# VHH binders against q09150, part 3

Target 1, 302 residues: q09150
Amino acid sequence: MRKEYLVSHIEENAHQADIYSLNVVAGNLWSASGDSKIKKWSIGDAEHSLVEEIDTPHKLGVHHLATSLDENVVVSCGFGQDVYVWNPETNEFRDLGNNAQHPSECWSSCISPDGQTIAFTSVDGRIAVWDNPSDCKISELDTKGKFGLCIDYSPNGRFIVSGHQTGQLFLISTETGRLFHVLSGHTSPVRSVAFSPGSTLLAAAGDSKMITIYDVLSGDQVGQLRGHAAWIFAVAFNPVGDLLLSADVEGKIKIWDIDTMECISTQSETDGAIWAVAWYKNGFIVAGADKSIRWYRAAATE

## First folded at step 1 (VHH)

Design e10 (framework vhh_etentamig_d1)
Fold by ESMFold2-Fast, scan of step 1:
Structure e10 (fold): chain B 302 residues (1-302), chain A 123 residues (1-123)
Amino acid sequence: as target 1 above (302 residues)
Amino acid sequence: EVQLLESGGGLVQPGGSLRLSCAASGFTFSRYAMSWVRQAPGKGPEWVSGISGSGGYTYYADSVKGRFTISRDNSKNTLYLQMNSLRAEDTAVYYCARDTYRFGSGLYTFDYRGQGTLVTVSS
């Protein structure tokens, strides 16, 4: 069954530079940009009004945001390889680079479902797990020099997955702090990874222009989604887990049915690269090189 | 004020070697990944090589692997490109670029690219 999505709102010039990261938590959308600002937008009103504009200590732009489910912890990663952890209620930024145990040249991060731990990738291939309350390193995996481009926590908190420049994926057990599976199938950079809401499936995509679906416990490839003609920088499962959203650097957006492994919708209203996507209750949101935030809603039925 | 100044270009015969330099100022050099990007006459820009902020990790385009070596000296705020076994197809203006996105990604959103240095490989 084909699903139709329509643009419901476009926030032109939402930032002064490319928008690299989007997070939807509670009633808010968070956006991070090369303009070194983080902005918070309302989901609840039709105009999706700006709620808050945050000036960050990142001097070279923010390319990644991780936000805890309760909005108490936000981690921002900048192009200067600087990493800050902060509470949005206080707007006090803590520089993790001041701690000698923190991996050098950090690139991407994710926050555990309970908000207690933060996992980081690095240019040198280290994957560090950090205890947020005590500000100390819990565990580290050394991939022997494989640049980590993306990282995610499973919703049940039991696994971390990282995607690398080599195309390899490292699935780590949080209970042991040890490698659980090395997932193969990509021979080019993996730019985005996402766990399904049930924590049973994993999606990976990047420069191969293909999305691979893995079974988490077995490490087996259970599906491949083909149709993008350009590098994929963002994939996301919807909250139900029956759909996957993907977007590429030529501006194409695809929705996939995970049960059938078929593309059920394609949108192409911009030629600019899409760097970030997020689901929300009424549909999905995309942002990228054109500096706008585009809101899509499922088409109304009679 | 961020500045990048390339030097070291010139005329060289096929099979020859050349070393390019880029002097950086106006920012904390060691905190940025740096790249070399070239543009041949009548063609679009091509990413050549990238190096991490620490200098510990280097990346190369397939067209230059095994022939070119990127390096940096953070104490001197200088980026280098050692070019060996030069070919006619290496003829281009070479630009030093501060990488404000993912170096080696093929998606080049570099800021503060310098004015470039011309490399001509000809007899």
Scores: ipSAE 0.000, ipTM 0.242, lowest interface PAE 12.1, mean pLDDT 84

Design e11 (framework vhh_etentamig_d1)
Fold by ESMFold2-Fast, scan of step 1:
Structure e11 (fold): chain B 302 residues (1-302), chain A 123 residues (1-123)
Amino acid sequence: as target 1 above (302 residues)
Amino acid sequence: EVQLLESGGGLVQPGGSLRLSCAASGFTFSRYAMSWVRQAPGKGPEWVSGISGSGGYTYYADSVKGRFTISRDNSKNTLYLQMNSLRAEDTAVYYCAKSRVYFGGLYEYFDYRGQGTLVTVSS
């Protein structure tokens, strides 16, 4: 079956610099940018109006955003390796980057599905799990790997996966706090990882220009998606888990059927890099180097 | 605030040479790997070269290896790119960019590029 996606809305100059991170939660889109601002956009109206603009304490820009499902916890990671945890209702920012008990060189983060824990990567390859309410480090795993570029929690909360500059992936059991699998298939930086909604599959992509699909429990590689001609910085499963969205640094957007492992759609409506993608109820959203947020809607199923 | 200012571009004939400079401010220059990234007319950005914070390690794209040399002067907060044996396909706007630990591939290096400097290689 084929699905067609068409641009439904373009927010030009959504930020004053590259947009690096997009999160869809609770009827809103959150965007984070090199301009050191975080913005909240409505999913509910056709114009996708700006709801809130947040000035962050990040001096060198925000490259990663994690938001809890209830929007009460936001974690922002900046290019200065600074990390803030904050509540959007109060806009009170807690600096974890200079805390003696926090990994000082954090890069990326994710929040557990229940909102109680936050996991961080570091530039030296460590993965730390932090208790959100008490602001205390619960556990830390030294992967012995290089720079941790990306991280994700499984939707069932049982696993964390990190992707590294060497191409290695570390799958961690949250129950034990220990390594579950070391996943291989990439020999170059892994820029993006995503769990399927059922927590059974894992996608990884980056500078290899290939997407690898793994079975979470076995650690086995179950598929490879080939077709991108440039580095892939973003992958995301749709809410039902039958499609994967990917985007590269040349602005190519691809939709893959996970059952057949085939590309069913290719779009190219930007001439700049796409750094971030997110699914929403009517389609998907992309953002990147052109400073715009582009909304796509499903047009037809064939 | 991080600032990067490129200079040294210009018009050159095939086979010629140019030296690009990048003046950096707003961060501890010696702590960060630096890169050169170029963008040809109508095309996306292409990573060209990278250098470690100490200058001890250098990396090059296959398209420029053997022709280009990256270097830095940490006492002057300046990054350089020596370009030799220039070809028509080297025509692009050249940007310097800040990296953390891994040069040649981190997306952050696109964010910290300045206005760029135009290099045109034509006869």
Scores: ipSAE 0.000, ipTM 0.208, lowest interface PAE 11.7, mean pLDDT 84

Design e12 (framework vhh_etentamig_d1)
Fold by ESMFold2-Fast, scan of step 1:
Structure e12 (fold): chain B 302 residues (1-302), chain A 124 residues (1-124)
Amino acid sequence: as target 1 above (302 residues)
Amino acid sequence: EVQLLESGGGLVQPGGSLRLSCAASGFTFSRYAMSWVRQAPGKGPEWVSGISGSGGYTYYADSVKGRFTISRDNSKNTLYLQMNSLRAEDTAVYYCAKHSYEFWGRGYSYFDYRGQGTLVTVSS
């Protein structure tokens, strides 16, 4: 079934550079940019007003934000390979690591649902897991892959999935710290991965222009979503888990019905690259190369 | 096409100095932050220093702060790294790296793009 989405608000010139990451945290949208700032925007008011501007310690721009499911921890990653752990209520931050151990070569991150562990990809394909309270590295898996471009933590806390430059996908059991499945279907860079809210499915997308849906426990491919004509940098399940949002580098936005595996909406109001998407209770948000934040709400279907 | 060509590496005694250069072409140099990244044999890449597009802001890893100075000349499309008080642990291949928003983690890049590198050996 087709469903229409309409732009409800556009924040033009939200940042001075590309916006790379969007996370909804405790009633605010956090946006992270190449301008080295994180900005907080109100979810709760209709005009989505700027709440706060944070001048981050990131020296070369912020390209990634991860948030724990309990919303108590945010991790930021910068182009300078710097990593910071944030208290989202106070905006206090700290480096991750100590004099003996530091995160190195880090690209992307994810956080366990309770905020107790943080996992990182690296430019050489390693996956490192850190204990947040003790600030110590717990484990490291050498995937033998290339650049790890994306990573996600399952909502039930049992799995981590990483996507790599070669198209390889590695599903890791958090209980054993070991590889659970190597997922097939991609032979080009995987740019975005996402677990469903029920932790039963995962979505992977990137330069193949196709979204592959996998069953987590079996590792089987259960669906393919085709229709994008450009590289996909962002995929996200809605909170219910019945819809998937995807966006590409040509500015196309698609909503997919996961039960039918059909595209139910396509938006194309910009031709600039979209780097980030996020769901919120009234709809979804996108941001990217045009430096704007665009808010969408569901409209009546006909 | 984007090209970065490093030069200035060589053999130097501990306590000595070297100046690295990176000639950039194929993009509007002044619009992009640039970094120096190094990789010692058998180790991963380590970010060393970064500079904003305008040159107004400079940043250093704690391991090199006070010893290394990053600079750029936007009229010549050239990035520099002045290395003083060199130590054996500074031995590495040094890469000029482009920070760019359009091109995430492509090829063997440690950033959007990096050059072929220049070897610095600090040995007695």
Scores: ipSAE 0.012, ipTM 0.257, lowest interface PAE 8.6, mean pLDDT 85

Design e13 (framework vhh_etentamig_d1)
Fold by ESMFold2-Fast, scan of step 1:
Structure e13 (fold): chain B 302 residues (1-302), chain A 124 residues (1-124)
Amino acid sequence: as target 1 above (302 residues)
Amino acid sequence: EVQLLESGGGLVQPGGSLRLSCAASGFTFSRYAMSWVRQAPGKGPEWVSGISGSGGYTYYADSVKGRFTISRDNSKNTLYLQMNSLRAEDTAVYYCARSQYTLFGQKYYSMDVRGQGTLVTVSS
């Protein structure tokens, strides 16, 4: 049986500006927007109802959101290069680094699987790891001025990967705090990176219009997925790890079979840029420049 | 609160030069990427150039590469565009814009604040 994906729900004007980030965790969808709001949406009901609307301290909009698996820690990055850590239970927003070495010019973030550390990229190429409970910087890697556009933690917590404006990717071992691999294959900006659920594979994509799949331990390229005709801003492995979702700035959405390295589905129901994608139990979700959240469900095909 | 004020436009002969300035206020200028965007008579907006918050990284549209230079002085909260070897097709209103760095290059740019513009006319 082949899988086909069809639009099941469209939330028009979900935000008042572009939607830049989507996270699915604990039965909820989180969205972040240029309108300076973070919104929480239900996965469980057919209407995907708005659960909560949060006004952030970001004056210039929120372009990145990282949420811990237990939803107790949320890290938001804004276009002001400002970063806040907040607890949704208390609704307290705090600046990171209340003591020494406040992070500055941060662009993207991710939270470790255990929720204890936060990793950041910066415009000047630093990759910093922060201990959340103590609010102190643990380690920093200086890439010598290479703007860090995206970052992710492996699900097993052993690796961090960053993607840069130069096309370079830095794979860091969390056990040693040291560079493990510098990954090759891109000479254009890397806009999105994602680890597979088993932590064995890594996907990277961006302005090259191709997706490169790497083996994490060896650092070797194991595949390339070609078919997009525009910059790719989002890639995501499904929870099983057999599929990869990608979306570009011309509104094309593709699903790839990781075993065969072939495109098995292409959707194109918007001509606006898609900035963010996420998988959920019934399918996937996309959002971007048209200010809508589009929900897709898996359906049987002939 | 946030203000961008362009200056330096005017009439210039083909092959001539102009330097545009943009005075920024109401935000921490050094933390933001900045862009120049132009709109020619009867045409849509065209992204021209972008610069990172530190000034270490610059980006140009193919139509102006090698002729225009973007720069900034963070101590003065000022953005500049040095325009050399001007052509009739460079005639446009030039806007200073606070922009998202990841959207620089080609037509993909996002502006969250834009100034009033300064007119550049290249004619003989």
Scores: ipSAE 0.000, ipTM 0.240, lowest interface PAE 11.5, mean pLDDT 84

Design e14 (framework vhh_etentamig_d1)
Fold by ESMFold2-Fast, scan of step 1:
Structure e14 (fold): chain B 302 residues (1-302), chain A 123 residues (1-123)
Amino acid sequence: as target 1 above (302 residues)
Amino acid sequence: EVQLLESGGGLVQPGGSLRLSCAASGFTFSRYAMSWVRQAPGKGPEWVSGISGSGGYTYYADSVKGRFTISRDNSKNTLYLQMNSLRAEDTAVYYCAKDYDILTGYRLSFDYRGQGTLVTVSS
């Protein structure tokens, strides 16, 4: 491989239940757990100290977290299909379920790069875009009953992609609010989607155990990454866009070179499911069923 | 190691045509969107045109739309820019770029530009 990755820090018992979501933003790591807590951890110190512990109103645990780049907007989704928008500086949780126009049974969310809009998936297949400042629905796409499992905004803000239980992917133009492409290649649930930093590629993965890379503008499938032997729940492009990180429910972590479409690293330090991954300045972070947060750093090859 | 080598620039009179090429190596060319970016003397860089990895989608800056055509030959790892009806305002050093944002024209990742090729439009 070009470079190897080594465990640099393990935070054991970071939560009291499975950790389902990780976000790296503004020098902090945010984690969300089945214990109904959200925790914020420092990236800047070597110990990755706990900065803040946040009690959420979620009764059945938090399985998804979206955080704006400026950390002023946080959206949490729970297993009760409840959704809250929170401003960390005010410590106020706003329940979007009380709005008559809010999609029922929301599952996953993402925040636009400018922090102005929030996009949601739902169990009934609706994809809603919400204006955060005015607290009003802007647009909605109805997939006709296809459970939406994951969603992401392109870094340039021009597209939203959702992944569904059927294996379908819906690519939506934010300028028009309309469907741009329906992407093919999966016939099993898509658990994770990610746009490249240049907004030119997207990755999709799930129960098929393969990762499909698509060209955003053409909708063409440009590559497939095979090697995982279990369901993939997390994929993430690094900030440079030359690497993709993936993790499966058997605890395998793989790093792929996007130029060659080849696996350059495999890690396996736990046999528990990994539900979440995130890149940070020195490497990457994983979390899952073992309740720990594991930090990896890049190291030179010998 | 990613390498990009632009060629085909030169002196041309207004209304003339030039074809630029960019030879790419060190990565799987067909899997990446490519762009042309230009920089006129004393000005900042301006995105000119972009093409998807398959070649199925092309986009152009309003200043060149209808005059320039971007294309690629994935079998030869080469990107092209056909420039017609050239104007004095098209005078610039032209660069090819990997992983450039086609829709907004802004670079959102590392710059894999080559040395560039100079186009001078002058009577």
Scores: ipSAE 0.000, ipTM 0.136, lowest interface PAE 19.4, mean pLDDT 84

Design e15 (framework vhh_etentamig_d1)
Fold by ESMFold2-Fast, scan of step 1:
Structure e15 (fold): chain B 302 residues (1-302), chain A 127 residues (1-127)
Amino acid sequence: as target 1 above (302 residues)
Amino acid sequence: EVQLLESGGGLVQPGGSLRLSCAASGFTFSRYAMSWVRQAPGKGPEWVSGISGSGGYTYYADSVKGRFTISRDNSKNTLYLQMNSLRAEDTAVYYCAKTPSELQRQLFTGSYAMDYRGQGTLVTVSS
């Protein structure tokens, strides 16, 4: 079934630079920007107000943000390879680079569904898993120098996937801490990965301009979604798992039906790059190079 | 063709000062943030300082804060680093770096917001 989406709200100049990361948790939207600020926004039914503005210790901007479901743990990654973990209630930033065992040269992170562990993918190709309460490394995989660009935890907590600049995807079993599959299909940088809510499917996209859908357990490709004409930096499954959202650097936004593998909606209200997307209630949110945050709601259904 | 040319390095005694320069060409210099990055022998690159395109905002690594001053002259397409109270630990090759354009920021260009760096200039602090 085809769906039509329309812009319901635009927050212009939400930041003073590009917005690189968006997280929707507990009725709030979190945004992270090249202006080195993190902002919290209300996404309630009648409100889109700024709740909090956080000045970060990042000097070169914040390009990735991971937020636990209870909002008690936030991990921010900056362009200076600086990584901080903090509790939003206290706004105390812990610099992971000050411990000899802490991950260094990290590019991106994700937090486990239970909030207890943090996974990092690094410039030097290492993928590390940390126990947040004890501040100790519990496992590490070396991809032999392949730059990790994106990382995600499966919702069931059993798997971590990391996407790399070579096009390789490393799927790791959290039970063993070891490589489960190396997924094939891309020969150019993978910029975004996402697990389905059921943890059975995985989407990967990037400079190839296509989205590949994998079966997690078999490692097999089960589909390819083609239609973007530019690099894809963001993909996300909706909470139900029947739709995938994707956005490219030319401002195209596509919604895909995962059952049919067909594009059911295309939005193009901006021609600036979209770096980040997130689903909420009855729609989705995008942000990128134009420094705005845009909310979309479903307008019609076939 | 983006080009960055560093100069001003040399041998100095601890407590001494040096001023580094970076001549930029091939892009609209005033529209890009610029950084200084250093690499000590046997170490990885370390970001040192950054400056906005206008020069209105400056940023420093904690290891150099209060000792180093970054500045730029947009009329001359030149970036500067004034280094005071130099320590043996400051011994490194210093590179000036251009930030990626917004379209390129998430490219595989390296983690220091650097899409290009010059040949570098060696600073040795020793008695």
Scores: ipSAE 0.006, ipTM 0.241, lowest interface PAE 9.3, mean pLDDT 83

Design e16 (framework vhh_etentamig_d1)
Fold by ESMFold2-Fast, scan of step 1:
Structure e16 (fold): chain B 302 residues (1-302), chain A 122 residues (1-122)
Amino acid sequence: as target 1 above (302 residues)
Amino acid sequence: EVQLLESGGGLVQPGGSLRLSCAASGFTFSRYAMSWVRQAPGKGPEWVSGISGSGGYTYYADSVKGRFTISRDNSKNTLYLQMNSLRAEDTAVYYCAKGLEYFQRGDYFDYRGQGTLVTVSS
């Protein structure tokens, strides 16, 4: 059934450069930008007020942000391939592993559901899992040089998936620290991956302009979502798991029904690239090249 | 190894035009998106423009949209930036970069040397 979404709020000039990452946790929106700032915005008030502005040590900008569900762990990755863990109580950014092996040349990260481990991709194709409290590496998978562009933790904590420049996807068991599946279907860069809330499905999208849905346990492709005409940089399942949100570099936003595998909504209110999307209780949020944060609410159902 | 060599910079009056070139070698040029990045004295790097591997899609920073045109010749392994209606604010060293994520690899600057200087002044 067709569903209509309307813009409820636009924060113009939310950052001074492209906004690359959005996370919704604990009643707040977190944004990260090429301006080397991380900002925290209120979900609870109608104006979505700025709560906090954080200057980062990233010299070339922040292109990825991972935030634990309790907001006690925030991991930022920059274009300089630098990675930091921010402590909100001290306002300090910590580099990882000072007297152990450093996670070097990192690109993207995710945090386990319990907040205890952080997984990283790297430009040389290494996928590392780090124990945050002890600041020690737990495990590592070497993909033999396949640049890792995106990574996600399953909500049940049992799996990590990485998407690579080659189009390959590596599904890793967190229990064993070893490769569970290599997923097929893409032959061009995978820019975004997302687990469903039930941890049973996985979505992957990128330069192929299609979204592939996989069954996590079997590794089988269970569907493909076609309709985007440009590179897809962001996909996200809603909290219920019945909808997928996607956005492309030409500013198209699509919502898909996972049961029917059909597009039920398309928005196109900007010509600029959308780099990041997130769901929140009343709808969804997008951000990208136009430096604004756009909030959408569900308005009507056909 | 990846090698990128920028050329075409120089002195130009405000309102003038200039065309930059970047000669690429060491990789399959037509397979990769390319970008132009600039750095003005005392400022951080600014992504200017990007183009897909086929040339079918082009992207521009708002500061240059409508004035600059990115293009490529895959038969010559060459990237171009046509700069029109130049302003004093466009004064910078211009670098070409492999990919749309212009700083995803910090070592990319090490292979390109110092770029090409564009100075816009009266």
Scores: ipSAE 0.012, ipTM 0.245, lowest interface PAE 8.5, mean pLDDT 84

Design g01 (framework vhh_gocatamig_d2)
Fold by ESMFold2-Fast, scan of step 1:
Structure g01 (fold): chain B 302 residues (1-302), chain A 123 residues (1-123)
Amino acid sequence: as target 1 above (302 residues)
Amino acid sequence: EVQLVESGGGLVQPGGSLTLSCAASGSIFSINALAWYRQAPGKKRELVAGITSGGSTVYMDSVKGRFTISRDNAKNSVYLQMNSLRAEDTAVYYCAADRGLYYSRFPSEYDYWGQGTLVTVSS
């Protein structure tokens, strides 16, 4: 079934450089940019206002944000492989790079659903899990792989998945702290991973231009979504879990029906790369190389 | 696969100017940080200038105020404007690109390199 989405708002020049990360939490949108700023936006059907502009200590720009569900913990990762953890109410930044147990050269992060742990990738393929707020390392897995590009926690808190430059995906059990599955299907960099809200499915995408859907418990591939002609940097399940949103570096945005594995919508309103996507209410938000944040809403179906 | 092609090198007199260009082609969407390196005869390859996707720049001390690095993301190109050239600037200049979205001072950390373009500053 075809479904139509329409642009409802465009925030031009939302940042002074590419926007690399978007998080929607508790009625707010967080954006992170190569301009080394993080911005908080109010979101809703009629609201798109800037709430707060945060100057970060990241000298080379911010490419990744992880925000806890209660917004009390934010983790930012910069292009200098620098990592900061802070409470956005106080804007006091803790530098994890100077901690003796910190894995050096971190790239991406995610926060557990309960906010008590933070997981990190590194450029040498290590996956580390750290206690928050004590900043003590709980566990570390050496994947023997190259660069860890993306990481996510399952919503039920039982699993962590990492995607790597080699195309390998490592699924880790948080209960045992051990490798659960090595997922196959990619031989080129995996740029984005996402768990379904039910924690039963996992989506992975990147330079293969294909999205692979895995069953979490079995590790089996259950579907492949084909149609993008360029590298995919962002995938996200909607809150219901029946749709997947994807975006590529040529500005194509696709919505997929997970039951049928069919593309039900394609948008192409920019030629610039889209680095980040996020769902909100009955629509979605995208951002990337054009420095704009774009809001889309669902239109009526016939 | 990414290819980098440099142009703009040549012979120039001391005090003169040159603009070096580097055009990226192929899978350019992964190119986020770009740098210019140079190597003079009998010397190690050294970082001259670097620029990130966000526009943050770095320069070696001896070229600050004389050289300017810039990029045009729409043309997938990076430029090095060289003013007030000195005999000590004589070198082969290399364009380098990194997928890590940052510049590095270590040549081994760059994924892609151009063929090099010769700059000779001499009377």
Scores: ipSAE 0.000, ipTM 0.263, lowest interface PAE 13.3, mean pLDDT 82

Design g02 (framework vhh_gocatamig_d2)
Fold by ESMFold2-Fast, scan of step 1:
Structure g02 (fold): chain B 302 residues (1-302), chain A 119 residues (1-119)
Amino acid sequence: as target 1 above (302 residues)
Amino acid sequence: EVQLVESGGGLVQPGGSLTLSCAASGSIFSINALAWYRQAPGKKRELVAGITSGGSTVYMDSVKGRFTISRDNAKNSVYLQMNSLRAEDTAVYYCAAQRSLFTGEYDYWGQGTLVTVSS
């Protein structure tokens, strides 16, 4: 099935600085920015109205945001290598970087599908998994100095994958807390990773300008998606799992059919870098260096 | 890589002003955030002021309204304008740069410049 996507709404100056992270959960879009603010936007409103603006304790900007599916837990990572866990209903922030039991120098995070555990990357290559209710470390993997740039939980909760500055990917079993596969294929930084909704595939992309698709259980490469001419900072599977969305630092947005491994759509509505993408019920959303949030909807079925 | 060199420190009387400058080798266009930290004798290094690539600024509470951070990408420089200086502002001041997410590199530090506020 071929789909055409059209810009349905543009929120100009959504933030005062670059927008680095987008999450769609529970009928809302969450955005995080270099302006040290996190904002919540309505998905159900045709105007995608601002629901809430949150001033964070991050002093140098927020470059990563993870939200639990029930919106009860939010994890934010800042350019000061500071990390906070907070409840959006109370806006009470817990600083994980000031606890000797928590990893310092955190870069990226993800929350398990059940909301109970949080996984972190670090600039020194440690990958830590924490139990949120007890605030205790469950496991840690030391990659021996390999900067961890991105991380994701499989939807079935059984795996965590991290992407590193070296190009290596570390696939971890949550059941054992141990390394399951080291995935190779990239020799340059991996900036974004995503599991398919069925937890059977994962996508990795970054400075190679190529997207590699892996089979989770075997660790084998099953496909490569070529066409971007610039560094890719964001990839995301749609909820059905038949499409992958990618965006690069020159503002190109591509949609790929996973069964055919073909690019079925290319958009170029912005000249600035796109740092973040997210799917929503009617289409997808992108944000980046131009400080705008752009909403795209599916136009028609062919 | 980015190298940072601070200047503009010195001895000043309480109530005086100083402008600190930090010059970066190469372009600072790829730097996500620039910050001024200080370290007073016997204390840990603390954030004084920060500025992001988009121009958002942050200041520690004790310097709000007195200090202003700015950047000039054309001159590869970041500045800290310090007004109404107090004895408690005495410290070695460091500029720090967080490089672009593109490189995966973080935290470049200058050598520091001493600011002494005393009569």
Scores: ipSAE 0.014, ipTM 0.350, lowest interface PAE 7.3, mean pLDDT 84

